# Designs tried in a protein design chat: VH-VL binders against Regulator of nonsense transcripts UPF2 (UPF2). Part 4

Target 1, 187 residues: Regulator of nonsense transcripts UPF2 (UPF2), of Arabidopsis thaliana (Mouse-ear cress) (f4iux6r469to655)
Amino acid sequence: RLLQRLPGCVSRDLIDQLTVEYCYLNSKTNRKKLVKALFNVPRTSLELLAYYSRMVATLASCMKDIPSMLVQMLEDEFNSLVHKKDQMNIETKIRNIRFIGELCKFKIVPAGLVFSCLKACLDEFTHHNIDVACNLLETCGRFLYRSPETTLRMTNMLDILMRLKNVKNLDPRQSTLVENAYYLCKP

## First folded at step 6 (VH-VL)

Design q5 (from q1 with heavy chain S54R; framework fv_emicizumab_arm2)
Fold by ESMFold2-Fast, scan of step 6:
Structure q5 (fold): chain C 187 residues (1-187), chain A 120 residues (1-120), chain B 107 residues (1-107)
Amino acid sequence: as target 1 above (187 residues)
Amino acid sequence: QVQLVESGGGLVQPGGSLRLSCAASGFTFSDYAIQWVRQAPGKGLEWVSSISGRGDYTYYRREVKGRFTISRDNSKNTLYLQMNSLRAEDTAVYYCARSYGYDLRYFDYWGQGTLVTVSS
Amino acid sequence: DIQMTQSPSSLSASVGDRVTITCKASQDISNYLAWYQQKPGQAPELLIYDASNLETGVPDRFSGSRYGTDFTLTISSLQPEDIATYYCQQYDNLPLTFGGGTKVEIK
């Protein structure tokens, strides 16, 4: 069916074409099927997240259920995993946070949710939460840093991140990961 | 058809080393987390180690951490377990098993196992 | 670690009997529990996942249920080919842990 073509949409033209075709199939059931298909993107296909976010942004003006359902599912998933002591679901956490970041650049995910996720990771500065925070910053940190509405909050979060790096006992990989994320946001 | 085929088992002296391999076919290897599960003669199943689909994250039971290293070569569809400083209690059949999806979950496909005997 | 306590360790039953095997988690694991069957000399095979979902190709005489931290595997009518050791496994948290196994044999 139409949704089977989603993994092949590796360009703006391809995802836009599929989005237009999808508009002719609009029903509540089909909108739920689309959201599930987008949410269950394979971890190895992270390059698709920007295109899926573009599709959601395009559909948002006419099908408000789609962004609402997807954002809720992503937020629920983040909250279920962020406090786990042994983080066996790291691949899901990375996919989750990158999708949140991509949707933030289209203003589908509000900046407040991004800052909430970042704060949760900084409050429990574990090995995997460091990776999650850094992936989020690499995805949308510069976008938020450059925006007048979020620059101050972003600067404060980056200061907390760097302070935690300096006072915690991080291995060289983790320390480098934090530095790279920081300077990607604040070149 | 999904297949997992282990190899590399054998007899080794205490303190010695062995490298196990698991050759995978019939699915997109990099999309699945894969584990090593062992079973000592006449005993139950014991999880040993897991690796994420891309190989970015590895997990170990406490008793093998620092001695065993799990790795994968996605270009060859092959999983490895490098076992160093082997002990008599490491004697077991070692199974390669696929997690459902890319996260660590239940094991939907298993290999037939390879026997590792640590004895003088 | 999450401990999985399986009972009984072994049982003998007649063909056609209803057999129940129990598995108790030391803490709440939601439905993140699987059941495996291991026949002598063979690799384990998945029977049940997410506490009660039957794996494709598994006979419908097998079923799983949950009550709190107590999990049950039921064989509604034991067949000769069901002679095996059965294991439960939790996947709520690392390390992944198995029950001690229940050996099922015909009397």
Scores: ipSAE 0.006, ipTM 0.591, lowest interface PAE 9.5, mean pLDDT 88

Design q6 (from q1 with light chain L94Y; framework fv_emicizumab_arm2)
Fold by ESMFold2-Fast, scan of step 6:
Parts: structure tokens; sequence; C-alpha cells
Structure q6 (fold): chain C 187 residues (1-187), chain A 120 residues (1-120), chain B 107 residues (1-107)
């Protein structure tokens, strides 16, 4: 019944309270159930991602398998979706990439995975992958751009993004998305 | 207590416009996706439109896309449905409903409904 | 679109009878299905979510089950207050779709 409260944890106080209560249920089975519940966050409820990421970050110090399982599931999902031609599941792709971005800001997702996701989208610069790349940049691009460890790689990725925008024949919506994402990273 | 109250329904001529409102109380409005669901007289339930808690994502049934616009004002805890180019087939009781659960696409709380009649 | 075919359209049963309503999805929707009860003149109310989970406050005579793309709502012992129209709803993908409804009346 504790996991049924997850969708209602829409504040730091609520998610922190649930996190504390969860610490009493730290069996392997309960950890797998939590990871599955977090991974299956509603496709239309992106507002929950920051709270879920905060919960994962809090639990990471005591239960290292929680972040490991979640990151692996998200990476597997990204790799499954990035090459799909099916246009019906854009919201699943956006949920996936924004969750990866939120977890990156807590250092749960390593920067290398974020760069791999971004490069995959830039290598196959389709309409969906442009939306995915821009959502990723809006979520954690400034964080990565401002960090000394990732500034150079981030600058290189942003330069590639702008070059692709100028070379490819993008519609006005896609061009605007790219410009907005770029300038959000370089405020 | 969670409460949703619809308003703005009424009689309108074909081709006319109407704006429905849904006033929410008893929960943090901006944290929940809200839906519009309609029911024609004597008929079943039909999903019309969805909006995410942040307003970043909106969805519409095919027959209303381009005519209806769902929006929300989180500072006023109010959801809107702007209905343009109304047709007789849009005649229905319109419910607003809060999404609940892991995929937040099933509806745990419903308003009382507001009747929209499109007639000449 | 995912089509939800609900049967029967209506039924009449006696108090204490076991009532079964079926809903068939046109494709695999996993457990992403809810059941609603709508009493005359009232808004719908959630009964069951994730195919078989009973909503808080709903009597335990209501239950849901799944077999493949076939979903069943069962009322183990029909009561007078159960006179209503029941709807299934899939939430696997947009557009969200409802079954046609089953009107339950007492003989």
Amino acid sequence: as target 1 above (187 residues)
Amino acid sequence: QVQLVESGGGLVQPGGSLRLSCAASGFTFSDYAIQWVRQAPGKGLEWVSSISGSGDYTYYRREVKGRFTISRDNSKNTLYLQMNSLRAEDTAVYYCARSYGYDLRYFDYWGQGTLVTVSS
Amino acid sequence: DIQMTQSPSSLSASVGDRVTITCKASQDISNYLAWYQQKPGQAPELLIYDASNLETGVPDRFSGSRYGTDFTLTISSLQPEDIATYYCQQYDNYPLTFGGGTKVEIK
C-alpha cells in the first residue's frame, strides 16, 4: 500500500516522508518492487520525476541496488526506443529521457550515459530524436555545461547540435526547439 | 476532501463557442493530470482531452482536435475547455476528472458534470 | 485506437446473484484497465484499477480479473445499491477508450 502513495508524492515533504517509511521495508523483493514502481511512472506525469529522483538519491547511500536497477532499466528502455520507427509513443520517449536527466542532476545517472543518449539522438536526427535531445538538454544540459568535469564535452555536443540545425532542413518548430535548448544551456 | 466542480455549460447554436471551467479544491492541483470526459444523453462515456499537471502535454480525441483547447491555470486551481465550432454531436454532460495511479490515466475523482446542448 | 468491447449491454439479476461483466481489448493492454460504476443521474466512481486492484472504500463483493485481453468484473452477491451502469476503460495508450457500458438492473 506504500507504493500506491507514490503518485501522490508531489512535494519534497511528501516524497521524503515516504522515503523514510520505505527504509523499514528494505528486503530485496521490496527494493525490486520500488524500482519497478518508479520505472513505471505515468507517461503523462513528468512532474513526478524530480521527486522520484530525489527518493532514489536518498536511498542510494544505503541501498545501492535501487539506483543500479533503475538506471539499467532506463538505459535499456532508451536503447529499445531510439531506433523505433513507431511514432505513437513519443510521450514514453520523453518520460524516459527526462527521468535520465533528473537522475543525472543527483549524480545517479553518470554523465557518460547522458552523452551517449544525446549522441544517439544526434546521429539519427529525426523529429522524435530532436524532441528527445532537446528535452534532455532542458532537463540537465545547464547542469552539465556548468560542471568543470563535463563542460568541454557538453560544449562539443551543443556545437554539433547547432551545426545539424543549420545543415538539415528543419521545420520552424524543430528549429525553435533546438535554439531554445541551446540557449537554456548557455544562459 | 477532494472536489472538482464544473461550470460554463448551457445551450448554444451550432457553430458557436463555449468555455467550460473546472474548479479544484482539496489537493495540490498542479501535481495532477486532469481529464475532460463527456457523455451524450443516454449514451456511454467518451474521453475528450487530457492535460498534464505542468500543462506541458495535451491530448485530444480526433473529432475535437483543432476545435477544442484544454488549458489550466494552476495559480487559480482551475481547468478550462475552450470549445469552438460546436456541432450537435458535441451535446453531452462534460465531466472533469482527476487522474490517479502509476500511469495517471484512470480517474479517481470526478466532478458532477455540466450539460452542453448544441441545438438550433 | 484500442477498442474496448463490453458485454452484455444490459442484464437483470436477483439480489444475491453472482453477476459477471466482460470487457475485451482489441490488443494487449497489460493490466492497464479500470472499472467504473455510474448510478442514474450521478458521476462515475472508480471501482477497480490495474485490472484487479480494489479502490479504497469499495465493497469486497466487487472483483476484477484478467486473462490475456479479456477482463471481467464480478459482483459476488448483487445488492440493491449496485443498480448502475458499469464501464471498463483502458489506459495503455491515447486515445483513452471506454467500453460501451453494461446496465445492471434487479428483477
Scores: ipSAE 0.000, ipTM 0.454, lowest interface PAE 16.9, mean pLDDT 86

Design q8 (from q1 with heavy chain S54Y; framework fv_emicizumab_arm2)
Fold by ESMFold2-Fast, scan of step 6:
Structure q8 (fold): chain C 187 residues (1-187), chain A 120 residues (1-120), chain B 107 residues (1-107)
Amino acid sequence: as target 1 above (187 residues)
Amino acid sequence: QVQLVESGGGLVQPGGSLRLSCAASGFTFSDYAIQWVRQAPGKGLEWVSSISGYGDYTYYRREVKGRFTISRDNSKNTLYLQMNSLRAEDTAVYYCARSYGYDLRYFDYWGQGTLVTVSS
Amino acid sequence: DIQMTQSPSSLSASVGDRVTITCKASQDISNYLAWYQQKPGQAPELLIYDASNLETGVPDRFSGSRYGTDFTLTISSLQPEDIATYYCQQYDNLPLTFGGGTKVEIK
């Protein structure tokens, strides 16, 4: 019943209300059902990712298995998709990486995982990986750039991004996409 | 009610050009990847081209790459296929089909098709 | 390219018969396979997606299964309205590829 309300939680107030109600259902079965529901967010509902991440962050202090299970599922999904050269699931890749980025802003996803995802895309800097990297940077790049503990690593990653842009023969669209992501991260 | 309506088919000579349109209604157009699938007379189905929901990604069958251009106008709920340098082997009924969601997946709704005949 | 080999190319069966159509992928495509029905003079219609999920509105006499790279579409009790050509389609990798089709006719 409560999980059917998730797609309708399009505000901080609505997701916070559902989160409070969910705290009364503290069983392992219910926590697994919640994680599955959050993970299976529709590709068309990217606006829900920030709210879902907020819910996970709120529950993290009392239900540590929720963030652990979700982060593992997202990491497994990223690894299965990033290495498949001809796979057509680009919007699934974007949903995956944006969810990872949103969770990073709540400190649920460790910065190290975000940097690993970004490095994987930069190591195989092709049209799809360019867009995935840029979506990740647009979601949490500014947060990482402005955080004292990650600003140096972020600066290094942004330098690598610009060097790749300069040495690769990117089309005008991809070149603009990289520039937009870069300047969105910097002050 | 989901509806896809193709138009623009006709008879054209080899080397000629033709532009197909697919008018969509009954759903949020930008939330779905859409493709062109063709079927030569008496033959099977053949994927031609796909475009992602916001138009950021386009894909083409090898034989049409460089000759055909897929595009969409989300403000008009319309998909296009610009066909240049047409060949006899391009003769087929061209279907507009909606992918489930943003990704290139299975096709849950199809238009009625529009016939393209390339002949002298 | 991923080759989809569909068999048989045609079959004739009686009303009420169990009909089986097979589709073999040239490589592992997980469950990324759909089945379509195309009646004469009409556009194809989705029957099954993700190898075994029945599309809404499709009669429950249709079912799909997977064993490795072998996929099967089953019609448990053939009806007159099932006269059509059936196609499998993989969506694991580009280019998207269809099987050659199986024409189902009633004796």
Scores: ipSAE 0.000, ipTM 0.501, lowest interface PAE 13.6, mean pLDDT 87

Design q9 (from q1 with heavy chain L104Y R105E; framework fv_emicizumab_arm2)
Fold by ESMFold2-Fast, scan of step 6:
Structure q9 (fold): chain C 187 residues (1-187), chain A 120 residues (1-120), chain B 107 residues (1-107)
Amino acid sequence: as target 1 above (187 residues)
Amino acid sequence: QVQLVESGGGLVQPGGSLRLSCAASGFTFSDYAIQWVRQAPGKGLEWVSSISGSGDYTYYRREVKGRFTISRDNSKNTLYLQMNSLRAEDTAVYYCARSYGYDYEYFDYWGQGTLVTVSS
Amino acid sequence: DIQMTQSPSSLSASVGDRVTITCKASQDISNYLAWYQQKPGQAPELLIYDASNLETGVPDRFSGSRYGTDFTLTISSLQPEDIATYYCQQYDNLPLTFGGGTKVEIK
């Protein structure tokens, strides 16, 4: 059972080995099962997101439905959660946005989707959305800042973030979180 | 209105060659994978070959691999099946059918078929 | 290869009868199964896709269902125009495979 080994793939070697083995099981049913398993990663297993994203990027060249299905599920989840302020949803929101960020670094998630997520958080600057935006920036902000195609838009988004921090009189924790995210992207 | 029209079938001797064509109309041709499915007289349906909408991915049943070549010209809305080294067991009506999706799927529209007879 | 075993190979029924055709996959194919109708001398036509979704324009007397690797095509009230051979097809993996067909005749 290959998918049972997925939570144990905590190195590039282990995830690459599983990916190679998975290439021999190329049925649509198996690909759907894989996407479901990747999407349902536990909220406490954020360390797996980079490995899962690497696997998706490797499979993307020969199994186009895998990245397509996963990105659609993540986008749908983000849109359903961005307006929810419940405390119990913060861990799910962080898992969602960090996965989007990891996939962005492999160019599986387009930069436009990341900027849409950032804008949604900045437009509704709640405590949860501040945490979500900062997690996204910590995950892929520097990648986007360093890319010629996205540097200008990233700079503009970071400027908006800092302006909102100043005018909203955030508490010290929130203020520090925003500053840390900003300087991780633009030291 | 979606339409697929096959042509190029006929009588050919064993070892001969034929090129089948499928002319498509009524939809954006390059958005769809297209299949070749054959049916021997009085027998069931048998998948032969598939081509993705882009033409980048092609697939073949084992018995025709190396002998048949599927291709498409998206500028002319036309699918082709080049059939070489034909055998008696290749005798069948050949249908082109439109797939829904990437590479291989169910077939939502079928042509009327073209008969290929391999006999001396 | 994924084997599709279709039963019965033929059946005879009266107009108005409920007709059931079954198809068994040799392995899990999820819902990646379609049903086709082929009338004598004609090309096949799609009836059902994704195991249970009725194709646009197909009469609602046709329905499909799945239980594990067992798939069923049902005609709730057989009509004369339903005389045909019916085929299931899996599209989970290559090679694409069809069932052997079920010939439906009127008594």
Scores: ipSAE 0.029, ipTM 0.607, lowest interface PAE 6.0, mean pLDDT 89

Design r1 (from m2 with heavy chain G31D; framework fv_mosunetuzumab)
Fold by ESMFold2-Fast, scan of step 6:
Structure r1 (fold): chain C 187 residues (1-187), chain A 119 residues (1-119), chain B 112 residues (1-112)
Amino acid sequence: as target 1 above (187 residues)
Amino acid sequence: EVQLVQSGAEVKKPGASVKVSCKASGYTFTDYYIHWVRQAPGQGLEWIGWINPNSGGTKYNEKFKGRATLTADTSTSTAYLELSSLRSEDTAVYYCARDYEWLGYFDYWGQGTLVTVSS
Amino acid sequence: DIVMTQSPDSLAVSLGERATINCKSSQSVLYSSNNKNYLAWYQQKPGQPPKLLIYWASTRESGVPDRFSGSGSGTDFTLTISSLQAEDVAVYYCQQYYSYPTFGQGTKVEIK
């Protein structure tokens, strides 16, 4: 019941209120149901990802299985999708990667996983992977670039990204997307 | 210590396939790309491709695309190069080499595997 | 792809004398944003795999003797062995990694 209100939480106040109410209904079964509900966010509801990530971050201190289960599900989904050459709706791939990026900003997703996802896309830098990599960078690239722990690795990734743009002779849409993502990370 | 240990020499007939292995030890296998480079007798070095063991992602030199297949088994820390439809000009020493996240230079190399293609 | 051309193809140098090997790329391998040259040098002795000597055009790999040095920027690079030793007899290769890896044809260094 409580979970039916989740897609309507379009503000910090609404998601925080729902998070508090959830604490009174907490059980192992309910934690599994919450993770499934968070994971099944609609493909078109990207605005919810930051709020869902905030909820997960708030619950992480007391319910460590929630972030662990969600991160595992998102990683498994990414690995399934990254090798599907345009056979899947791009919106599904974008939702997956932006959720990973939002959770990274709350330190729920470790930076290492984000870099693994980014490298997987750069390794096969064509088709949907260009859009996926750029969406990841737009979501958390600046956060990673500004962090002392990840600045060097992020700089290396951005250098690889720009080399690939030049090597691949990308079309104007793809080239613009890459440039926008790069300069959003490194203003 | 870091080591890349390759399988032994192979002699194949034209049209056959060969599969060369490269077993890594002394480091976290998934942190490094494995590249394959060959060297024909008395000739220079020719890049074949790379694999990211963490994702399974691969990149091939266009000359070898369709004939070369790069794979990796993370449970055994072993990378593989399979080359099909062998021709006499494929006679070469095949090397694996590691590269940190595709920075692009190779700090450790396998000892090489001689593949001889003759009738 | 980026074509790497070395000169000379072979070089005979007396023990203790300076050896100079040149490498030219068909396009710049200098990346302006980080000011790094994506250029490496390898040594290959008979019957052995290549061994990394220099990366980023001038950074010496750990364990490589001080007599080896790399220089140059953009399209023109040089590997210098200041005082050739007997163990330096080898073929030397330059490699760019600005794009997908390509190697020079190699320079054979022999003792006179």
Scores: ipSAE 0.044, ipTM 0.609, lowest interface PAE 6.5, mean pLDDT 88

Design r10 (from r1 with light chain S33D; framework fv_mosunetuzumab)
Fold by ESMFold2-Fast, scan of step 6:
Structure r10 (fold): chain C 187 residues (1-187), chain A 119 residues (1-119), chain B 112 residues (1-112)
Amino acid sequence: as target 1 above (187 residues)
Amino acid sequence: EVQLVQSGAEVKKPGASVKVSCKASGYTFTDYYIHWVRQAPGQGLEWIGWINPNSGGTKYNEKFKGRATLTADTSTSTAYLELSSLRSEDTAVYYCARDYEWLGYFDYWGQGTLVTVSS
Amino acid sequence: DIVMTQSPDSLAVSLGERATINCKSSQSVLYSDNNKNYLAWYQQKPGQPPKLLIYWASTRESGVPDRFSGSGSGTDFTLTISSLQAEDVAVYYCQQYYSYPTFGQGTKVEIK
């Protein structure tokens, strides 16, 4: 019942209210149902990802399996999508990577996983992977760049990204995406 | 501490395939790319390709594309180079070398594996 | 591909004297946004693998003696050994990593 209200939680107040109510329905079965509902967010509802990540972060302190299950599902999905090079829906890839990025800002997704995703995209620097990498950087790149623990590694990743732009002689759209992502992280 | 230990010398006939191994120790195997570089007797260094052990992603020098196959086994921290359709010109010492997150320079190298192709 | 050309092919230098090796790239390996030159130098002694000496054109690898120095920017680079020692007899290679790796042909350094 409460889960039916998730798509309507388009403000901090609404998601926080639902999160508080959910705390009183805590069971292993309900936690699995919540994770599944969060994971199955529509590809077109990217505006919900920040609110869902906030909910997960709030619940993480008392329900450790919620963030654990969600992160594992997202990682498994990323790995599956990276191997589906032909005719994959870009919207699914963008939803996946942006959710990972939003969760990273709450420290639910470890920085190491974000860097692994970036490296995978750089290894096969194609149209979709360029968009995926840039969406990830736009979502959490500045957060990682400004964090003392990840600043150096993020700087290295950004330098590699810009070098690939020049080496690959990307088209104007792709070049613009890379430049915009770079300067959002490192002005 | 950090070591890359390669398999022993090989002698092959033209048309055969060879598989060289490179076992890594003393660091987190998945944090570094492994490149393969060869050196013909008395000649310079020639890049073959790289593998990212974390993703399995690979990149090949166009000259070796279709003949070279790079793989890695994370459970044993071992990288492999397989080179098929061998020619006498493939006689060389083959090196593995590590590269932090594809920065592009190589801080540690294997000892090298001599592959001799003769009829 | 970026072509790397070294000069000279071989160099004979007396112990304690300066050795200078040049490396030229067919395209700039300086990336303007980070102001870094994607250029490394390696030392290879007979029967051994190459050993990293210098990266980012001028940064010495840990454990490398300070008599080794790198300089240059863009397309023209130099490796200098300020006072040649007996253990420095080797072939020296430059390598660019701006694109996929390519090496110079090598410069052999010998004692006179």
Scores: ipSAE 0.007, ipTM 0.575, lowest interface PAE 9.2, mean pLDDT 87

Design r3 (from m2 with heavy chain G31Y N54D; framework fv_mosunetuzumab)
Fold by ESMFold2-Fast, scan of step 6:
Structure r3 (fold): chain C 187 residues (1-187), chain A 119 residues (1-119), chain B 112 residues (1-112)
Amino acid sequence: as target 1 above (187 residues)
Amino acid sequence: EVQLVQSGAEVKKPGASVKVSCKASGYTFTYYYIHWVRQAPGQGLEWIGWINPDSGGTKYNEKFKGRATLTADTSTSTAYLELSSLRSEDTAVYYCARDYEWLGYFDYWGQGTLVTVSS
Amino acid sequence: DIVMTQSPDSLAVSLGERATINCKSSQSVLYSSNNKNYLAWYQQKPGQPPKLLIYWASTRESGVPDRFSGSGSGTDFTLTISSLQAEDVAVYYCQQYYSYPTFGQGTKVEIK
């Protein structure tokens, strides 16, 4: 019931109000329903991902199973999609990786998972994986670059990304995406 | 401590195939890439390729593409190099080596496996 | 591919004296965006695998004695052993990792 209001939560105030109201209706069944509703966000509603991540971060202190279930579902989805060929729908891959990135900024997704996703994309440097890696970097790359515990690893990943761009014969669009992502993280 | 332990010496006839193993211990096997490098008697080092044990993804030196196959078994923390259609020029010590973060330099090496292909 | 050429092929140095090994790449291994040289040095003793000494042209690997130092940039690199010890008798290899790995032909260091 409250879940019908999720798509309309297009401000910090609206998502925070819904989060407070949800706390009064807490049950194991309702927590599973919430996680499924958050995970099934439409591919066209990327603007909601930051608000959904804020809700999860707020609930994480009281309901540990909500972030755990959501992160597991997102990781499983990434692993099922990353090895699929370029015929797979790019919008589903972008939604998945952006949600992972938004949750990383709230420290719900550990940096290790983000680095694993990035490495998988760089390992198979296809058109879709370049788009996925660049979307991930645009979402949380600067956050990871500026964090003392991840700065060194992030620097190494960005160096590898730029070397791959120069070694591979990328078309102008792909080359521009990589350049933009790199300098967004490391101006 | 980190160790890479390779299988024993092999003697093969021309045209045969050889499969060399490299068993890793002392670290999380899936976190590091494994490269293969060979060294012919009295000569320098030649890179063959790498495998990512986590994904199974591989890269090969163009000279070995089609003859070399790199695999890894995560349940036993073991990487494998299979080289087919052996020639006398393939006589060499074959090394596995650990790389981190795709940087391409090697911090730990196996002890080497001598593969001799009869003239 | 990047070709690595070392000089000399062999070098005889007295104990306690300076040993200098040169390495030249066919193209620059300096990546301008991060200002790093993608160059490593290895030591190999008879019957043993290579051992990493230096990476990023001048960064010493943990546990490597201070007498080993790397220098240079772009296409011209040097490994220096400031005071040769008996245990330093070995073949030394430079390696680039700017592209797929390639090695120099090696320099044999012997006691005079």
Scores: ipSAE 0.006, ipTM 0.508, lowest interface PAE 11.3, mean pLDDT 86

Design r6 (from r1 with light chain S99D; framework fv_mosunetuzumab)
Fold by ESMFold2-Fast, scan of step 6:
Structure r6 (fold): chain C 187 residues (1-187), chain A 119 residues (1-119), chain B 112 residues (1-112)
Amino acid sequence: as target 1 above (187 residues)
Amino acid sequence: EVQLVQSGAEVKKPGASVKVSCKASGYTFTDYYIHWVRQAPGQGLEWIGWINPNSGGTKYNEKFKGRATLTADTSTSTAYLELSSLRSEDTAVYYCARDYEWLGYFDYWGQGTLVTVSS
Amino acid sequence: DIVMTQSPDSLAVSLGERATINCKSSQSVLYSSNNKNYLAWYQQKPGQPPKLLIYWASTRESGVPDRFSGSGSGTDFTLTISSLQAEDVAVYYCQQYYDYPTFGQGTKVEIK
């Protein structure tokens, strides 16, 4: 069973091997099962997100419904979670946003969706949204800052981030988190 | 062509509420904030608040908290300002304005809606 | 709240002459890390909504004539119209966006 091997794919070689094997079992039913397995990454297994994103990117050229389904599920999850400030485990929110960020580096998630997620967090820059925004920036902020097509918008978002840090009178942990994320994007 | 088209003039009695609309076209409605700014006759500009149409999130000037409600309908690309408990001092032209990339300055404005509050 | 104060309240200038409008903020609107001033200028003609002229204190909006220029940094800003035209008769407003938006009281520019 190929899907049982997903959590053990902790190297580029292992995930690439599984990806090749999966290509020979391609069916609509199997693609839906794969997307569900990828989406249900344990909250504590953040190290798998880069490998899962690599697999999705590899399959995207031949199986366009895989990235499409996964991105839609992640976007729907983000929109549900962003409104639940004190009702949801922060680890679920971090897993969601880091997966979106990893997929952005493979150009599976469009930059526009990343900016929409970032804006939503900056819109209500309190509680978990501070950690979520910073995790997103740490995951793909430098990638977006270095890209000519997104550099200007990224610069604008970072300007807003630092303005909010000053206005919101953040505690030392939050202030340090924001500074680390900012300078990781724009050293 | 980017356009923000507002609803027509309103005349209200003190204590009533008014709801002004702002219909956006020529761009992706959910990508930009809509701010509301008012101007009393012969006076300057006063910021009321903003809405993020993508999330429904809002921010209000403290002066208007509890009286102003900002909403948006993404299916019609229309933003709304509802102002309750109207007083004669609320007589003003109300503008919607688009926020350029969430920065807080306004590249496009609606034509304005005159709200007159008189007994 | 950042308070924006303009001077003068009104200004009469002959056609072809320079008009200078000042704007002061109660605290700095300069962010040192990006060296940008969060300051915009608008033009409002009678019966019309405000029109964006300048953003980032000195960047002219697309389609705005080059006779309009913005300068200044921190708390003191200036809008200059180098050679006043008849169509420039309007009220001009400065606006900060370092915090939530606040506007100056406006400066009315008239022909002498």
Scores: ipSAE 0.007, ipTM 0.556, lowest interface PAE 10.5, mean pLDDT 87

